# VHH binders against Type II restriction enzyme MthTI (mthTIR), part 7

Target 1, 281 residues: Type II restriction enzyme MthTI (mthTIR), of Methanothermobacter thermautotrophicus (Methanobacterium thermoformicicum) (p29565)
Amino acid sequence: MSNLLQAIMNIKSIQERNLGSYKGVQDSKNRMNQMGVTLEVFLKDAFCNTFDIENKDLVYSEYFSYLGNQNNPPDMILKGGDAVEVKKITGIKTSIQLNSSYPKSKLFVSDSRITEACKNCEDWEVKDIIYAIGTIPNRVLKLMFFVYGDCYAASPSIYQRIVEEVKGGLHSTGLEFSETNELGRINRVDPLGITDLRVRGMWIIKHPIKVFKNIIPPESIKNNNFNLIALMKAEKYKQFPKKDRKRIEAEDNIEVTDVKIKDPDNPAKLLDSVLVRYDEI

## First folded at step 23 (VHH)

Design f2 (from y6 with I100F)
Fold by OpenDDE, look of step 23:
Structure f2 (fold): chain B 281 residues (1-281), chain A 119 residues (1-119)
Amino acid sequence: as target 1 above (281 residues)
Amino acid sequence: EVQLVESGGGVVQPGGSLRLSCAASGFTFSKYWMSWVRQAPGKGPEWVSRISGKGSYTYYADSVKGRFTISRDNSKNTLYLQMNSLRPEDTALYYCARWFYGDKLDQSSSQGTLVTVSS
């Protein structure tokens, strides 16, 4: 079984950071999203240690219980393990677009946006979710940031309340609505009655490098060839196999440190967390 | 129980050097950022230097940059501060602390070690 610590070690073991020339990725019809696709493949290879292997599908099938698409989160689920949502960013100053979904502290099988295939991919009710955020300026991966959702996102109830408030506001307009999983669907908005309006939430969340500036000095990110950062709750870290923990902690150029972060639900409360950091000079 | 014991302080002339040590116990030393902080008489505490768990990252206050060097020996659970080119304004009680968030230091009780720079 693969996990984030193994993935980190695998990423460290390879020198390839240019995703523009990444092997095994076919040119997609949508060039604009090519780097996102490449990043996903890169991460699959990281979890499976298949960077140098051709015909990776068989291996992927052994390591992943679910592989999603752009429209259906998550992007991947490790067999018996964590869900992963991949985000490609061009710069650290850029916020992350989460499309119609608010940030997730956890992945729930009851999530209306996940597919039936995802729900049935294994026996599960709740999974931890990793936001895998790649900063890729000019087709080169400069920063890989892994953050678990429960370090990054508030509880679903926080966001759901906002959704309900917005929906309520929309419905108070007296317009004609159809049932939808979105914020709203307004019917026949023009005189001919031929146009509908779909109201979709676009959730935007700050890059974790900015969110966690209190434990990650900004100056430390400057002028490096590549930075890898992972953040998780202390409890989560302890759940990783001892072998994997020992392995990553033994690496001279990887820093595994105990830190505190603000509770996403209550900033007055600090959470025990683990920061993993690898920098290529 | 977390214990931090500072040593190495003393009286030196301007331009002199001292090496401070901090012996740590009661926690996994290598998993924590460590910091040196100083407090001069009548002044508030001032952050001096910080070092990561394995020492890969070091940071210094502007006032000491180029003169002080922070290091650590994890096999000995010891934090060090080499202080060169000492100035009268460096006179303070120096203490070490665990760092884990922002400007907050671990509230572990340390007695500190006194550094006096005087002609």
Scores: ipSAE 0.786, ipTM 0.901, lowest interface PAE 0.6, mean pLDDT 92
Fold by ESMFold2, fold request of step 24:
Structure f2 (fold): chain B 281 residues (1-281), chain A 119 residues (1-119)
Amino acid sequence: as target 1 above (281 residues)
Amino acid sequence: EVQLVESGGGVVQPGGSLRLSCAASGFTFSKYWMSWVRQAPGKGPEWVSRISGKGSYTYYADSVKGRFTISRDNSKNTLYLQMNSLRPEDTALYYCARWFYGDKLDQSSSQGTLVTVSS
């Protein structure tokens, strides 16, 4: 079975082969750019270690219980393991678009936006979710940030309260509403009655570099050719197989360090967490 | 609990060298990035150098690049700063710190070691 620690080590391995393929002075181009693949394919290959395998689909079926499409979360589910949601962004100063769904601390099988195939891909009800956020200026992967939802998103009740407050405000206007799963649908808003307004939440979240700047030394991301950062609660780290933890802790140029983060539900509390780094300078 | 004890400071002429040490205890040293920070008289603190937990990555402020070298010996729980080609503006109280949450100062004990560079 695959997991995030294995994927990180596999990414390091392809970066080493990429450097070996471009001897002499180089721009430290990452494997994704050299292969001409999407971030989603790069990540599938990272979890499966299939960067150089011709018949990848059979291997993918061995490691994933679900592979998604661009219309439904998540993008992938590891067999017996975590869900992964992939996000692409061009820079660290722009916010990440989450579409019509608030950010998730966990993935629940009851979420109405996941497919029946996803619900039935294995016997599950709740999964940890990884936000795999690739920062890709000019089609070059410069930063790969893996952050678990329970480090990054608040509990659903916090977002649901805001949704209910907004819905209440809209309905108090006395406008003509129809039933909807959105925040509101307001019909016939113009004198001819030919225009409807759909009110949808377009959730955004700050880039994790900004959210977690207190645990990421600022000099460690400036002018680097490639940075890989993974953030998880200490309790999640200890749930990975011991063999994988020992391997990644011993890996040259991979740093596994203890940090604290603010609890997304209560910023007065700090959570014990593990930060994994692989930097190519 | 957490203790950081700096040593190796002193008076040196411009162009001279000093080696600072920081002895760590009360925590798993190798699990933390470590920093050197200095504070000149009448000024605020200035980050000098930082090193990752295993030493895979070292970083320096522009003012000290090429002159200072940070290192660590995890078997001795000790952080070092080799300071070469010292200048009068390097005069400061030097202290080490853990980097685990930069919004708040490291709560470890630290008194620093004084470096004076003068003719």
Scores: ipSAE 0.637, ipTM 0.847, lowest interface PAE 1.5, mean pLDDT 85
Fold by OpenDDE, fold request of step 24:
Structure f2 (fold): chain B 281 residues (1-281), chain A 119 residues (1-119)
Amino acid sequence: as target 1 above (281 residues)
Amino acid sequence: EVQLVESGGGVVQPGGSLRLSCAASGFTFSKYWMSWVRQAPGKGPEWVSRISGKGSYTYYADSVKGRFTISRDNSKNTLYLQMNSLRPEDTALYYCARWFYGDKLDQSSSQGTLVTVSS
């Protein structure tokens, strides 16, 4: 069974950082999303250690219980393991758009935005979720940031409250609404009654490199060819297989250190966390 | 209890060298980034240097870059700062600190070690 520590080790082992020439990605139809797709494939290969293997689909089927896409979140679920949401960014100053969903501390089977296939992909109720954020300027992967949702996002109730408040405001207008999973659907907005208005929320979250600037020296990012950073709660790190922990802790140039981060639900509290760091100079 | 004990300070002439040591106890030393911080008379604390847990990565303030070298011996739970080509402006009380949450120095019972650079 694969996990994030294994993926990190595999990423370190592979020397390729140019995703523009990454093998196996043929989807030329949408150039704008090409790097996002490539990043997803890259990460699948990282989790499966299939960078140099042909016929990857069979191996993927062994390691993943679910494979989604931008329209069908999450992007992937490891069998018996974590969910992964992949985000491609062109620069570290750019905020991350979360496609019509608020950031998730965890993935719940009851989430209305996941498919039935995802809900039924295995026997699960709740999964940890990794935000895999790749910064890819000019088709080169410069920064790979893995952050667990419970380090990054507040509890669902925080965001849901906002959603409900906004919905309430919309409904107070006296307009005609239909039931929707979105913020609102207003019917017959024109005299002919032929136009409806869908109100959708776009959630935008800051790049983790900015959020966790207190534990990431800025100089370390500016001067390196490639940076890999992973952040998780201390408890999560301890849940990884001992073999994998020992392996990554023994690896040259990979630092596994204890840090503190603000609790996403209460910044007055600090959480014990583990920072994994690998830099290519 | 976390303890950090600095030593190696003294009086040195401009252009001279000193080696500071910091003995750490009360925590798993290798699991923490460590920093040297200094405070000159009448000035606030200034970051000097940082080193990762294994020592794979080192960083320096611009003011000391090329002159100071940070290192660590995890088997001895000791942090070092080799200071060469010392200048009068390097005069300060030097502290070692765990770096685990920003520039907030772990309020360790550290007394610091005084470095005086004077002719």
Scores: ipSAE 0.814, ipTM 0.911, lowest interface PAE 0.5, mean pLDDT 92
Fold by ESMFold2, fold request of step 24:
Structure f2 (fold): chain B 281 residues (1-281), chain A 119 residues (1-119)
Amino acid sequence: as target 1 above (281 residues)
Amino acid sequence: EVQLVESGGGVVQPGGSLRLSCAASGFTFSKYWMSWVRQAPGKGPEWVSRISGKGSYTYYADSVKGRFTISRDNSKNTLYLQMNSLRPEDTALYYCARWFYGDKLDQSSSQGTLVTVSS
């Protein structure tokens, strides 16, 4: 079985091996963080340690219980482990588009937006979800940020109340509505009656670099060739196998440190959390 | 109780050197990034240098880069700042701080150490 700690160590390992195999030139253009594959493939290889393996699909099937290829969450589920949602963006100033699905603190098997294949991929009820956010300016992976949903998203009830309030407001307008899974559908909005308006939620969330600026030293993300950052609650970190925790804590150039973050449900509260860093300068 | 105790300050001529120490207790030292921060008379605090929990990464403000070296000894719970080629504008009260939610200065238990660079 694989997990985020193993993936982080595999990313470090491949970065160090490929840097050492360059022809003696330490140029950012020649580094492995230059994207020759999609971010999703990079992440699958990170979890499976298959960066240089040709028959990846057999190994993927041993480590993943679900691999998605639609806009339904999640993009992947590790066997007996976490769900992963992959987001690719070009810079840290750009907000992350979540489209019609509000951000999730956890993934529930009862969520009607996940596929039947995802519900049936193993025997599960709730999973932690990792937002794996790759910042890729000019086809170069500069920042790989892993943040657990319960560090980043509020409880579902907060978003659900907002959805209910907006739907109620639209219904009160007296416009012609039809049944929809969207926030609303308003028919015949033009004089000829040939135009219908679809009202959809387009959820947006700030880049985690901006959200967690109080625990990421600003100088530590400037001028680096590659940054890897992972953020989780302290209680989640303790749930990883002890051998994996001991190994990653002992790895050269991987920093596992204690931090505090604001509770997404109540910013007056601080949560004990673990920040994992791997930086290439 | 968390304690950070700075020492090693003094009066030195321009071009001289000093080594500051920060003794830490009451927390697991190696689990935190640490900073040196300074405050010149009449000015606001200025970040000087930071070091990661195991020392894998060090960072410096542009004003001190190449002249100052941050280090730590986790077996002794001690943070260091080697200050070389000192200039009059380095004159300040120097503090150490943990970086776990911004620079957290323990002002109630921290006195800082004064560095004066004077010809």
Scores: ipSAE 0.660, ipTM 0.854, lowest interface PAE 1.3, mean pLDDT 85

Design f2 (from y6 with I100F)
Fold by OpenDDE, fold request of step 24:
Structure f2 (fold): chain B 281 residues (1-281), chain A 119 residues (1-119)
Amino acid sequence: as target 1 above (281 residues)
Amino acid sequence: EVQLVESGGGVVQPGGSLRLSCAASGFTFSKYWMSWVRQAPGKGPEWVSRISGKGSYTYYADSVKGRFTISRDNSKNTLYLQMNSLRPEDTALYYCARWFYGDKLDQSSSQGTLVTVSS
């Protein structure tokens, strides 16, 4: 079974950071979308250690219980393990767009936005979710940031309250409103009654490098170098196999340190967390 | 119980050097960022230097940059601060502390070590 620590070690072992010519990815006409797809493949290979392997699909089937995409979240689920949401960013100053969904502290099988295939991919009720955020300026991966949802996102109730409030506002407009899995739909908006307005929320969350600036000194992020950062709760780290923890802690160029972060639900409370840092010079 | 014991302080002339040590116990030393802080008479505490668990990252206050060097020996659970080109304004009680968030330090009881720079 694969996990984030293994993926980090595999990423460290491979020196390729140019995603523009990444093996196994077909050239797409849409360059922006291409980098997102490439990043996803890169991460699959990281979890499966298949950077140099042909016929990756067979191996993927052994390690993943679900493979989605931007339109079918999450991007991947490790068998018996974590869900992963992949986000491509061009710069560290750029915020992350979350398509039609608020940020998730965890993934629940009851989530209305996941497919039946995802719900039935294995026996599960709740999974931890990793936001895998790749900063890729000019087709080169410069920063790989892994952050668990429960370090990054508040509880679902916080966001759901906002959704309900917005829906209520839409309903109060007096327009012909239909409830949807999103914010709603306004029907027959034109005189002919032939046009509907689909109302979707675009959730935007700050880059984790900015969110966690209090434990990640900005000066430690070097320009024109590859940086890998992972952040998780202390409890989560302890759940990783001992072998994997020992392995990553033994690496001279990897820093595994105990830190504290603000509780996403209550910033007055600090949570025990583990920060993993790897810089490639 | 977390224990931090500082040593190496003393009286030195301007331009002189001192090496401070901090012996740590009661926790996994290599998993924590460590910091030196100082408090001069009549002043509040001032951050001096910080070092990551394995020493890959070191940071210094502007006031000591180029003069002080922070290091650690994880095999000995010891933090060091080499202080060169000491100035009268460096006179302070020096403490070591675990760093875990922003400007917050572990408030473990430490006696500190006194550094006096005077002619």
Scores: ipSAE 0.816, ipTM 0.915, lowest interface PAE 0.6, mean pLDDT 93
Fold by ESMFold2, fold request of step 24:
Structure f2 (fold): chain B 281 residues (1-281), chain A 119 residues (1-119)
Amino acid sequence: as target 1 above (281 residues)
Amino acid sequence: EVQLVESGGGVVQPGGSLRLSCAASGFTFSKYWMSWVRQAPGKGPEWVSRISGKGSYTYYADSVKGRFTISRDNSKNTLYLQMNSLRPEDTALYYCARWFYGDKLDQSSSQGTLVTVSS
């Protein structure tokens, strides 16, 4: 059974074995051109410690209860553990595209965007979700940021209220809207009745480096060859097995420290949190 | 009660050296990044240096880089700043602070230590 702490230690191990950055993301001969797929393999290998083995699929099936597709969140679910959503971005100044799904503080089995296979992969109602955000400016992974959804996204009701208000505004137009999971749909808008309009929300969120600047020293990001940052609530950190917590706290060059973050639902409140750092200069 | 007690300041000639200490109590020292911050007369606080919880990473303001060295001894709950090649513009009241949501200057727990560099 794997978890984020094990993945972090596995990433440190591969980085120290004279691979400056994990090369699976860099200069791949893979016919699949999408960087997110390559970052996804890096992350699967991180959770499974399979960077240098040939028969990865057998190990993946041992550790994951769900591996996703291009159209639906999440990208993966660890057996008995967390969900992971992978995002690739070229730099820290551009916003992260979430497309038609607002950010999730937790993943609920009732989420409208997850597949039936995802709902049935285990007996579950709610899971913690990790946003695994890779910054890859020159086809080399420079920053790997793991942030739990409940540190980063507000509760679903906040986003759902906005969706409902926008839907209400659209319906006030007097146009005949069809039933949809999207913000709106208007069918047969042209004289021949052969054109439909789909109205979709396209959600974006600021890079966590910008969101959490008060706990990430700005000097620690610039000029580094590689940064790994993980952020979670203190209560989540305590839920990892004691052996894994003791192991990561003892690892050379891994820093596990206490910080506070603003509550995404109420910025007047600060949440006790744990920040994990592994940096190469 | 969080307590940070600075010591080791004094008067020194330009080019001289001093070693500052910060004794910490009331919290788990090794769980926090620590900073040195200074405040020159009539000026606002200026960050000087920062060190990670286990000491794996150290960072310096450009104005002190190459001259100052931050370190810590977690077995003694003590933070240090070795200051070499001191200049008159280093004259300031020096504080240690925890870095957990920006540099926290707790007025009730820190008095600072005065460093004066003069001819």
Scores: ipSAE 0.656, ipTM 0.860, lowest interface PAE 1.5, mean pLDDT 86

